# Ledger of designs, part 41: VHH binders against 5'-3' exonuclease (pol)

Target 1, 302 residues: 5'-3' exonuclease (pol), of Buchnera aphidicola subsp. Baizongia pistaciae (q89ad1)
Amino acid sequence: MIIYKKNVNYLLIDGTSYLYRAYYAFLKFKNNFNKPCGAIYGMLNMLRSMLLKYPYSNIVVIFDSPQKTFRNELFIPYKKNRPKMPNDLKEQILPIHHIIKHIGIPIISIPHVEADDIIGTLATKLYKKKYFILISTNDKDLAQLVNIHIHVLIGTSNIVLDESKVKKKYGIIPKLIPDLLGLMGDNSDNIPGVPTVGKKTALILLKTFGSLENIYNNIEKIPKCLIKKAKTIYNNLHTYKKLAFLSQKLATIKTDINVNITTKKIKMLPPCTTEISNFFLHYKFYNWNKLLKQGLWLKNCK
Below, E stands for the ipSAE of ESMFold2; O stands for the ipSAE of OpenDDE; V2 stands for 0.75 times the mean of E and O plus 0.25 times the DockQ between their complexes.

## First folded at step 18 (VHH; framework vhh_6fv0_2)

Design r3 (from p1 with Y103T T108W W109E E110I; at its last look DockQ between E and O 0.80; V2 from the best seeds 0.00; counts 0 for: pae E 3.4 > 2)
Fold by OpenDDE, look of step 18:
Structure r3 (fold): chain B 302 residues (1-302), chain A 125 residues (1-125)
Amino acid sequence: as target 1 above (302 residues)
Amino acid sequence: QVQLQESGGGLVQPGGSLRLSCAASGFTFDDYEMSWVRQAPEKGLEWVSTISYSGSTIYYKDSVKGRFTVSRDNAKNTLYLQMNSLKPEDAAQYYCARGWVYTDSSGWEIYFDLRGQGTQVTVSS
């Protein structure tokens, strides 16, 4: 797959996504350190990989905050199906923030704002400045942000979603992904959607009418291919209109968060090798410390 | 209501000690990292210390290492700062903050969404 390594101006990393992936990937990670450190190790491993793969890109890590967001207020059940963060993971967050900053990677975390909305906002701002942005995340819903200058990297893989790949994967263009999720729901986030309206039906409707709004503007018109379920679909669309739009809203990543994020604030800094070394020694990452001392752990990306 | 309330400030001589307390209310205290920050006259807000939700991880400003000790009692929803060997440069309004900190090019930066009214610490010979 084609990776735009040299053309990526900004690599926006979904830190929360990375955090959970690291945590579960290294559950069995053991050293002689008494404190949980598997997530720390995994996070650093993934970040190092990104630094090496995208040496000319400005990397930014974005995290969720622990506070409730507007989505929680809009819809109480939102993400209620997700387990609470384990304590042993929670304890690793502060060290992770610490080491990331000493590596020189800027971190953004805004109270009461989800990482996705920060990413959406930042990507949009950078896009307007004619930068090319790559978003690294395991949350495929961020594909809604994809356009000519914004692509999505699936985690730390080499799989990059551009507009064509998004269309192939979802069966719809990026901008209509929230509409699709508004209709079919999103179980991962406990977004309800419209009952009995699945992905296939939703896609047919969206392809026919072009948007959720236009579907409802034409609610009396059911495509012929859906004629066998036309009455049910109509009734459910009608009954759950508010829910559909609520679901769409919940699934829509904000791109206009009112926060002042300057280019200076998201600029990478030189690594603090002494602090990194101390950190490695503290957590008994001796092999990494050795590599660091040899100049092999971090490469100069700028 | 969500609130932080600092106490324990006062006037001490150089080399003296103070113990600051911060009472938290209106939120789940142990879900948050907590920090102490201070502001001296004619200076900006300065990071002092951050403690993880359980207290197992702690960071200090370099200038206060070995002298200050941050702790928390989650059962009492209280954050503490034991300040020993106080120096004139430690004089400031001390604030309890709900949030974490990281290092930037100019030092430490705090990400917090809540801060108390502060308690005044004066160090005078």
Scores: ipSAE 0.607, ipTM 0.835, lowest interface PAE 1.1, mean pLDDT 91
Fold by ESMFold2, look of step 18:
Structure r3 (fold): chain B 302 residues (1-302), chain A 125 residues (1-125)
Amino acid sequence: as target 1 above (302 residues)
Amino acid sequence: QVQLQESGGGLVQPGGSLRLSCAASGFTFDDYEMSWVRQAPEKGLEWVSTISYSGSTIYYKDSVKGRFTVSRDNAKNTLYLQMNSLKPEDAAQYYCARGWVYTDSSGWEIYFDLRGQGTQVTVSS
């Protein structure tokens, strides 16, 4: 996988995913005045790891906006069960943005637009320009974006999902992940799906008919194709057709968001080592400041 | 109605002081980072300062550090900018903005979703 790591042109980081991971990994980490700084430390630790692993890639961090999006307008319960961001994490966001900018990593956040849609749009635009893209996130639904030159890194294990690994993990090809979620739903995002249709049933239907649209084009054939539970499945698919397609739409990552993001805005800039050092001293990250001064913390990865 | 209303601008002598206020209404004020930006005639928007949700963290443009102080009163839904030691180059229309606003050393990147109508600061020299 060494050759793959060297060939990644753009690394798109789901910043909100990284933020939460850093926060919960370092809940007890405090500076000298008992101010929470664990998310700051953890975020920097993870970004440093990515800079070292992908020294030839342009890294971009994408954050969610706190504003409601089109998905909330389409379906009010969307993500309703998500807890609110803890206040002590919320207070660490501004310092995190500040240090990421001084490291030279571009940040993108667009009001009323989910990070997933920004990532999907950027990855698709860069793919069309013949670049290789790696997306780093903890959101498994981003796997729908995977193709020949777009791959996804899920979690901290550095397991890169290409097309074949997405099929092994999900049981279907990447482009059908929204169809799968349209049928089975997603409790974590309050995406309803079709009642009584779980993952096993949804996979059987998709493997048999090829898409959500084709399932409904052949709805009369379902009893003949599925010898068990076919009456219940047929009735619920018929009754909840609008809900299935709404769920598919909620789960589909947009790749066509109209944003004014040029290639120049997603290129890394030279780091400002004096500002990074001041930041490390302010948060009492003295060991990191020593490494920075020795050229061992941040190197020219661009 | 969601809005921001700046006040407190005026004419001041070089070296003088001025205190700007920004009244917020129609949204949960303490859920947002707040920023001050300014615009001189025939120039683009320039970031001045950003303050965190509780006011615990504040960043300033280098040219105003030590002279300007941002604060917020979340109970009154109000953002403040205390401007001391004013210079002619500080003359501008000053806006408060909802959301994070940041510029790096290589360019001006201003990202916000709500801005007031502004208040004029004039420094007579």
Scores: ipSAE 0.392, ipTM 0.760, lowest interface PAE 3.4, mean pLDDT 84
ESMFold2 (binder alone), look of step 18: mean pLDDT 82; pTM 0.812

Design r4 (at its last look DockQ between E and O 0.01; V2 from the best seeds 0.00; counts 0 for: pae O 15.3 > 2, placed apart)
Fold by ESMFold2, look of step 18:
Structure r4 (fold): chain B 302 residues (1-302), chain A 124 residues (1-124)
Amino acid sequence: as target 1 above (302 residues)
Amino acid sequence: QVQLQESGGGLVQPGGSLRLSCAASGFTFDDYEMSWVRQAPEKGLEWVSTISYSGSTIYYKDSVKGRFTVSRDNAKNTLYLQMNSLKPEDAAQYYCARGWVYTDSSGWEYFDLRGQGTQVTVSS
């Protein structure tokens, strides 16, 4: 089923999102292999699917690094609720990096820089060069990057989000997603927001006033006394103004971290079929090795 | 203070052996993949090997496979590189690096910490 027909020049893959999705999808398959390989299999399966769906795209995989970032320095509790990576997933990372390299897909990871900021910077740079970009991720916050030529595929929905679909799905235009998170917070990243302001209230405020800045420039227009909830919202917005703007800053993806990342460093290389075959044989992916030898694993040959 | 310190370099004859060590301090050593990289005169950084945090998975550059052996002792916070059958082209400054390191024809660098290095010289 072809739902999306725009020719994608660059496909930016949130590798950390793919890694965790593959790991948890194949936990039960751990018992069917002599080695911990469920995440390896799942990652390869998802990458192959993208290679087949987008045969003319330059595919780039971006990984988080585990080191602290500027956001941790700005707000110590940032992402503190995140569990430590399971040990059997950690064991699979090096093989995953190895096989992605030999397929010829460039990997980008920068110490102390979140993958979201690398993706945001690359997508913006490529957009300015007139390329069409698709971002594949499980992180809904990446939808803030959507514009006329930057689109996002979130999860396994097979539906690519353009600007109108972001507005329909999230209730606001992409550029206001950081403002939304500044008000409502984000429990997954431990971003606080404003107490008592949830998604419904935040959307009403943003639709009425247009931005977090405009909400505060017009704060006296928020009803004070018709209902107790409106007064509570006004009081909390006033009391927690600094927290709202801190939360917005934490939620805003950087697009300006382009240090040492040139367009030449993100071009795919020819696959090393010998190394891919050795890898498949090592992990007992015999059916994939047969497809590889027939020229059918890496692209749709018809 | 977070630090990596290489040692064990020196002058060796072709066909000889050396064992490099890298002492790690100031961080949880067994949470990280570790790598050896090298830099020869007139060349950029070259990846040599990478070992997973537990030592269960190891990859080598093709030109050193079968001659070099990487290992780690997590109890001593130490990374090792046993170099056998040394050739003149192995002469370089050798560095240990924390994290996944993949310096190949693409020129990627993934490490976040590197030591000062130790010099290996092979007499021709």
Scores: ipSAE 0.435, ipTM 0.780, lowest interface PAE 2.5, mean pLDDT 84
Fold by OpenDDE, look of step 18:
Order: structure tokens, then sequence, then C-alpha cells
Structure r4 (fold): chain B 302 residues (1-302), chain A 124 residues (1-124)
């Protein structure tokens, strides 16, 4: 499927992903301001890029909340390997929200709900209304949401994952990505999976049996399908059955979060140029202020 | 000092009931999942139940489902295990543990704290 920029009705941005990308990318950013502002600058730079690339799309930015989620309740080690947000980044959160709002981009953040689940839920709702949705994120695990109406843009790149590309990348269709991760685990999120079951083994099993559930329905057949390490794989699958399904659940993005998100709530508003200018001057983004005054900073805004 | 202290064990006839308690101190109780594990003589550690920090998520070993009930009172920093319809095979030293626990053949354990235990004996 050829994706035309004009055909993207909604661009859902993983704000948390953008935030961390911006923070690290502009860690050395200097503007002679006394407070950290690299993440602010980076965030604005990426958002500006998206506004310019997708001028006809409704853009929404979704952030994580600092509160624990149902995944933390299910599995205490979940994402425990992630470092805490640095203080200098924390200080930039409110300004980022402020400027995004004045740019006119709606922000969604829900306590105790991960951004991914909000994105999944929102995308699903919009999908049902026959919209085409593009999700921008650096987390490729969101590929599980990909279908004919939902594609994933890798960050601010031009790489778009459709069903074909997801299959090529993962070796499996989008809907089975959680099953794959349930078996092989996900180190980035500290999801354990089944010990000794790697990607290759997991793919063989899923291709053979069609789902995690069906793998276990046919667990006695595992030694026949996999000769090498068959006994070990069988034993581990059997022993860690609960862990496999837990891992799958952790890796599954929710699409049915019980939240009231209306199309009105996610509608873009006209930019407030005065506030944006004040913001730029405050942080000494003089070049951007100049462009703003010339009408060149926010182009083709919906 | 960080510690867990179990109580409520004893001798019961088959079909009887016991209520175990675990008092937690020295840490923020509601920040942690809590678990019950047990160890019978000459057997390995066995997972019984786990409850989330808020109590909203609960898991049981299959053999105790319908008979055992785990609960917690975060205001009292206390974990509970109501054991009904006790069987001889339930006899063991019962331990309160901080964290999620898997006690399968691999010996995976996700808790970092465990109490001294309380003895449960089931005999006619």
Amino acid sequence: as target 1 above (302 residues)
Amino acid sequence: QVQLQESGGGLVQPGGSLRLSCAASGFTFDDYEMSWVRQAPEKGLEWVSTISYSGSTIYYKDSVKGRFTVSRDNAKNTLYLQMNSLKPEDAAQYYCARGWVYTDSSGWEYFDLRGQGTQVTVSS
C-alpha cells in the first residue's frame, strides 16, 4: 500500500518516545540559557517536522503517566531495568506540555495508563470510524497494531511499517507479535519469556501452530517439530507456561482502555503565535522566533 | 529493620480452616506485590499465591484454587491467607514473601524478602 501524506487522517505521536529521543539527541545543546532546554528544543524540532510533513493530518501527542500501571501489578520486574527520568529532563516536562498546547496540538495523558495502550485504544476507535492512522514512535513493538488502516512510522524517519514490512521484519504477522514476545521475551521491557526460547525457535513454533495458545494445546508435539534442543524446549515450555502467557499479556498493547476519548478532545486548535513567540524568546530560540514572525515556522497547519 | 513475620499456623483436622497473617515492617508495604509460599518436609519451596500491591490482581496455585483466599490490608501492613478445606498435602511451613514468586523446577524467585514462616499441620 502506497501511503500518501494527504491520506493520513490522524498522526498519533508517542510523546514519551519523542521526549527521550529529544533529550539524548540534544544533550549537548547550548543556547546560553541557565536551565536545561535540550529536550524542549528537540521535541519542538521533531514536532515541527511532523507538522510540515503531514499538513493535512490531525496530530495528537500521547504521553506516559508517572503512576504505576496494571503491568506493574502483574509483574513487578516490568521495566525495572529502565533508568529513572533524569531531573533535568523532569524539569522540561511542563514547558514541553505548555508549548505543545499553544502550538495547538492536543495532548493525552492518563493516570495509570501507558501511552502505548492509549495509542492502541485511540487507533482502534479511529479505525472503526474508517480513518487512516499513522503512529509515530521509536518503539517498534507497536507494530502489533499494524493493519490495513493503521501503520507505524519509525520516529521522524520516512520508514513506514505496513503489514508486509512488519512480516518481513518480525517474520510474523502483526497480531502474533505479542505471542512472539511471550515466547522469546523482551529485554527492553524486562519481559522474561520462556528460557532458552529465542526468536528463531519462537517463530518456528508460531508458524507451525499458529498461536501461543495452540502451541500449548499441542505441546506434546514440540519434540517432533524441533529436533535440536527439543527436550529442553519442551521442558521449558511446560515449566514456564504461566510465564509465557504472562509475558504475552505484558507485551500485548491494550485496545480497549475504558477512557472517554472523543474526536472533539483530540482536535487540533489554531496556534497561539504570541505565546509561542514568548516561549521562544524565553528560551532564546531566536532563529525560530524570526521564522515564526515571518510565518515560516508553522507551515501548512491544519 | 526490614522484616516479615508470619503467624496463625497450627494443627488442624482434614477439612478444617486456618487463617495466616503476615506483618510487614521496615518498608513501604503497598509498593510491593506479596506472595505466600510453602515448603513441606523433604520437598522444595512451592508457590501458593500472589497479590498485587493494590490487591486488584490475585493469582493462586491450581491445587488451592477455591479453597485458599489471599488478601491484604495496606493500612495495617498485613498480608492474609485464609485456608479452607485443608488437606493433608497442604501441611507445610508457610512463608510470607515480598514480590512475585515462581518456584518451578528452575527455581526462579522474584522476591527479595521472606519471613521465618509458620507451621501448618493437617492430621486426623
Scores: ipSAE 0.000, ipTM 0.223, lowest interface PAE 15.3, mean pLDDT 88
ESMFold2 (binder alone), look of step 18: mean pLDDT 78; pTM 0.788

Design r5 (from p1 with Y103T E110V; at its last look DockQ between E and O 0.02; V2 from the best seeds 0.00; counts 0 for: pae E 20.6 > 2, placed apart)
Fold by OpenDDE, look of step 18:
Structure r5 (fold): chain B 302 residues (1-302), chain A 125 residues (1-125)
Amino acid sequence: as target 1 above (302 residues)
Amino acid sequence: QVQLQESGGGLVQPGGSLRLSCAASGFTFDDYEMSWVRQAPEKGLEWVSTISYSGSTIYYKDSVKGRFTVSRDNAKNTLYLQMNSLKPEDAAQYYCARGWVYTDSSGTWVYFDLRGQGTQVTVSS
C-alpha cells in the first residue's frame, strides 16, 4: 500500500523516541548558550519536519512518564539495562513540552503508562473510527500495531512499514511480533525470551505452529529442520514456559488502557507565534526566528 | 553511520571556479538544514551559506553573495556549493555541516551537530 501524505489523518509521534534521538544526535550542537539545548533544537527540527511533510495530518506527541509501569512490576529487570536519563537532558524536558504546546501540538503523557501503550490504545480507538494512523517511532517493536489502517514510520525517515513490509522485515505478520519476541527476547528492553532460542528458531516455530500458544500445545513436535537442536529446544521451551509467556506479555503493546482520550484532547491548536518567537530568541535560534517572522517556519495547512 | 563527505576542492587561479559537493549518509537528509562553513589558516570557523530543508530558503555570507550558489538534491542526499569568481581570501578548508549558521550584529552562531572532514580550496596565481 502506497501511503500518500494527504491520506494520513493522524500522525502519532513517539515523543520519547524523538527526545532521545534528538539528544544524542545533537551532542555536538554548537552555540554560545550555556544551557543544554541540543535536545530542544533536535526535537523542534524533527517536529518541524513532520509538520512540513504531513501538513494535513493531526499530529500528537506522546511521552513516557517517569513513573514505573505494570511491566516493572511484572518483571523487575525490565529496561534496567537502559541508562538513566542524563541531567542535561532532564533539564530540557519542560522547555520541550512548553514549545510543543505553543506550536499547537497536543501532548499526551499518562502516569505509570508507557508511551507505547498510549500509542497503541489511541491508534486502536482511531482505527475503530476508520481513520488512517501513522505512527512515527524509532522503536521497531511498534510494528506489531500495523494493519490496514495503522502504519509505522521509522522515525523521521521516509520508510513506512505496512503489513507487507513488516512481514518482509521481521519474517512474520505484525500480530505475531510479540510472540516472536516472547521466544527470542528483546535485548533493548531486557526481555529475556527463551534461552538459546534465537530469531531463526523462533520464526521456524511460529511459522510452523502459528502462535506461541500453539507452539506449546505442540511442544512434543519439533520440526525436522530443527532436529539437531530438538532436545535442547524442547527442554528450554518446557523449562522456561512461564518466561516465554511473560516475555510475550512484556513485548505486547496494550491497546485497551483505561484512559479517557477524547478527540478534543488530541486536537491541534493554532500556533502561538509570539511565544514561539520568544522561545527562539531565548535559545538564540535566530535563523528560525527569522523564518518564523517570514511565515516560513510552520507550514501546517490543517 | 552518520557522516558527511566533502569533495571538489582544489587549486584555482583568482577568478576561477570550483564546485563543491557534500555526500550525506546515515540520516534523512531532507530533515535537516545544511550549511557550508570554512576555515582559513590561523582564522576561526567562518559561515559561508545555509540552505533550508527543501532549498526554498537560502542565506549567504555577504562577501560571497553573487559569487557562490548553494543548492541541494534531496533525492541524491547531496549538498552543493558553486563557487565562481574566486578570490584569494576564499582560500580555506570548506566543510559541509548538518544544521544552520546565523550571523548577526552580536556575532556568529553555529548550530550544527555534524560536519565533514572538509575539502581544501586554494586560490593562487
Scores: ipSAE 0.000, ipTM 0.226, lowest interface PAE 14.4, mean pLDDT 88
Fold by ESMFold2, look of step 18:
Structure r5 (fold): chain B 302 residues (1-302), chain A 125 residues (1-125)
Amino acid sequence: as target 1 above (302 residues)
Amino acid sequence: QVQLQESGGGLVQPGGSLRLSCAASGFTFDDYEMSWVRQAPEKGLEWVSTISYSGSTIYYKDSVKGRFTVSRDNAKNTLYLQMNSLKPEDAAQYYCARGWVYTDSSGTWVYFDLRGQGTQVTVSS
């Protein structure tokens, strides 16, 4: 049985991943009025669940910017294979932003900066202030940020990943996840890696040599019996060295973005109950409006 | 400085009782969920019990339900574990932990950022 946790000081939510999860969870949401509202309902439902589970945490939602980022400048195909956002989801974004703000949850989005880098920078700054951070996201790459004070929830799992669980789940410690992706690539983000080097081979190399740099500094020492297809792998490691390090750089989350993200900008505000009620009535969320008026929308009793 | 100090361990016969205490210092004790965890020789850490910051919500590992009682005294910054009907499998180093708990399909987990040095519980006939 899950109980609330007050020792998480900040809960950083990957808003874009929540948006897509909510949209597809309620894709068959039927008989709504003329405006699509499945992603609105799903996003609110997921955020309400987090507010109830973490009543003492300061919750922040971070969204991707639609503008190009430094990674697009480094590698033009970066994330080009991602499906375009459905138009009926695009129509729900502004209402979602408005209701999140009326609930009192701060939203952070920075032009030309990916949400991952905002999350990485915020989590690192808060970690240096001795706060405990939980990151909720669908992006497995954020597991690289895990340390003693920074933990991650991936997808719909209730399993909070600490360093030990990241190593068990991914086969390596968090800080080596960019090195892993530098070797094996990431097809979903169009990160190339080294051709023919898959996850198993990349893990063997990283466990043996400790880093992407050490692999290349010791490339002639790789035991030929340790790696299947050793001749092909040796040739591709040599041929695609620049791609390996480019891929590592693309996969590395920035933690030092030069922007003004202060503790005040990420502090929750009191909810605006009148505006929330108007919103619930507009979208015909009558049960939620009843709970809101009774002061029960954020309580576990009905 | 922030710390947790356990006491009350010892040697007891099967079926006996022990009461463990954990004194907290250097932080606002009643802002935190608190847990008991244990470690037998050559075994990993095992969750035993968690108590909410107010004491109103309590969870136990199934194997200790009905035998162990966790409590807290927020005025004294102290966490307690009353252990009755002790079994040989309860023998372990017991740690007080500041952290949170969740339950998933794989079990109940505690994540903590502070743990004491522990107190030894030995159950021998």
Scores: ipSAE 0.000, ipTM 0.103, lowest interface PAE 20.6, mean pLDDT 80
ESMFold2 (binder alone), look of step 18: mean pLDDT 80; pTM 0.794

Design r6 (from p1 with Y103T S106E T108Y W109E E110V; at its last look DockQ between E and O 0.01; V2 from the best seeds 0.00; counts 0 for: pae O 14.8 > 2, placed apart)
Fold by ESMFold2, look of step 18:
Structure r6 (fold): chain B 302 residues (1-302), chain A 125 residues (1-125)
Amino acid sequence: as target 1 above (302 residues)
Amino acid sequence: QVQLQESGGGLVQPGGSLRLSCAASGFTFDDYEMSWVRQAPEKGLEWVSTISYSGSTIYYKDSVKGRFTVSRDNAKNTLYLQMNSLKPEDAAQYYCARGWVYTDSEGYEVYFDLRGQGTQVTVSS
């Protein structure tokens, strides 16, 4: 089977989503000292896979910061339903950052700024410079960034989402995803939406009126759209208008963060093979160290 | 309200020792990785060391390995840097920083949102 491969200029990796995926995939993996290193192993395994699949791309890993963001200030419950990071995962973060840097992959993390907004800003700036961008993440909300030169790989799927595939999968075009979440909310981020408005109703309203703003400008026309329980939906839309637009704002990824990220800071560097080998030996990754010394772990694709 | 206060700087002979302290207040200290950075006059910030939130993982810049030791006491909200075998090139303003810091070949890549006022280390020949 032909696996889609595009000459991607930049591959932007949601490092936090990769971190959690690696942790839970290798939850009981431990080194010889009975200390957990599964997130380290899993992260390296996934990054190696991406290095091999995209040998001509500049790969960049973006991490969330632990500090509060503007969204926490706008809406105190934002993401508060999330479980705390397990302590044994938290202890693996510094080693993970250390090895990624020695592999030569740039890391971006900005205090008080969510990774989504860093990814959105960077992808938009690179798109304006005529680059092709692939975003790899578990976060479905990143699909709002998709356009002709920005594509998304979500979760463990091998299917790269372009504009048409986003519309097929989510029922609307990428730019309306924040409007959809403004109506239906997002339980994973504790974004409230409008009570009683679910995905089906939100899609009908957006397909009919084109935007959240247009829905509210034409609120009296809702019965004409053949929506079940139209009076109930009308009342809730009217009562919770401020909550709908707050939810839309929370769900909208920023593309204009005022940070100085230069093209030099997102360029891959040569690997520090000695430091990688020492790291592999420390964590007892002996097979990987053998492959590294044979020139097969990285394959020197750059 | 959130504060970092460095102390322990001073004048030392080459080969001498100093111990720096950093008192943290206004935030949950043991939720954060902590770093030491330094700045010589007319130069940029230079990363020295980073320590994980529990103290279980520590990394040093190569030029200070074996001479400097970072530690933390989470019960006292305090970060420490023991500097031994000091050299003239170690003379700088030393800052503790909340977060991890990586300095690239052309400047700074910084993940800290808080830095103290610093403490001066001077090494006289």
Scores: ipSAE 0.278, ipTM 0.707, lowest interface PAE 4.7, mean pLDDT 84
Fold by OpenDDE, look of step 18:
Structure r6 (fold): chain B 302 residues (1-302), chain A 125 residues (1-125)
Amino acid sequence: as target 1 above (302 residues)
Amino acid sequence: QVQLQESGGGLVQPGGSLRLSCAASGFTFDDYEMSWVRQAPEKGLEWVSTISYSGSTIYYKDSVKGRFTVSRDNAKNTLYLQMNSLKPEDAAQYYCARGWVYTDSEGYEVYFDLRGQGTQVTVSS
């Protein structure tokens, strides 16, 4: 399905995804400023791109909090494979928040809640109000949120995932993505899944039985399904049933977080050009300051 | 000084094996995921494998699964890559990298802020 940019009511940006992408993309970024600023520059570059590409959309940036979440409580190893945020990136967080605010983009960050769950909840709420939502993220797991009114933009690219594309990419419909990850695991988030159950096997099972729950309701039929290593898979499914459902739970984005996010809170404000200019000068982004002064850096949204 | 130093490369026949090592110094080794990347002549940098800081989570490029094994010894600040059943298409300069795996909709991306000088792996045909 072709999405017209003017039809996107809300653009929800995975700020955490953007942050890390920016940081690593601009590791070699050099200017006359002695402090780390590559992530700042990269973040602004990506946000500017979104502002220009989606001038009629209400843009919201959502960030992770540094606090532990319910997933950490459920599964201690959750995301323990990730390194700590580098100090030079950490130092750029406050400036990034500052400049985003002055650009006029609302920021949502909730303690002990992952950005994904905020995005899922917000998207669902907006969906119920008959808005069309585009989620910009590099995290493929957010594809589980895709429906007729919620699509996923791959980062700052022009690639948009609708239901058809999700099915093509994953081999399964969006709502079953958590089930798929429950079976095969997700190494990126250190979600274990069921041992020896890979993507192919998981897809076969899900296509055959329709859900993780139904797989287990029909677990005795698995050895008869002519799957490679069927006996092993059966045994592991049986042995690791709790782990499978835990993995599914970990992989499931919440859409019902009990937080009050009003439309006012996610409303864009006019940019404060004075503060933006000061910021650019401080970080010696002189080219951007020049464009800003010329009225070419930002385009008005809505 | 913060640095990575690869070793163990060489010339091998198809089907042969090599074991690469990477010595890390100047930083807390077990605070970081570590990765192997490779670059063949006239090709771009290619991700091969990543291991979590504790070694509990491992990632492989599909084409090397079952043939390559990544491991690390945090006590020795050393990263390893056991390469078995080598193929001509495995020939490349192999680099040890300090990085972080980021999963996106298109697959895995490895971001690193430190990379060694590399070690050459040649597979004769």
Scores: ipSAE 0.000, ipTM 0.224, lowest interface PAE 14.8, mean pLDDT 88
ESMFold2 (binder alone), look of step 18: mean pLDDT 80; pTM 0.803

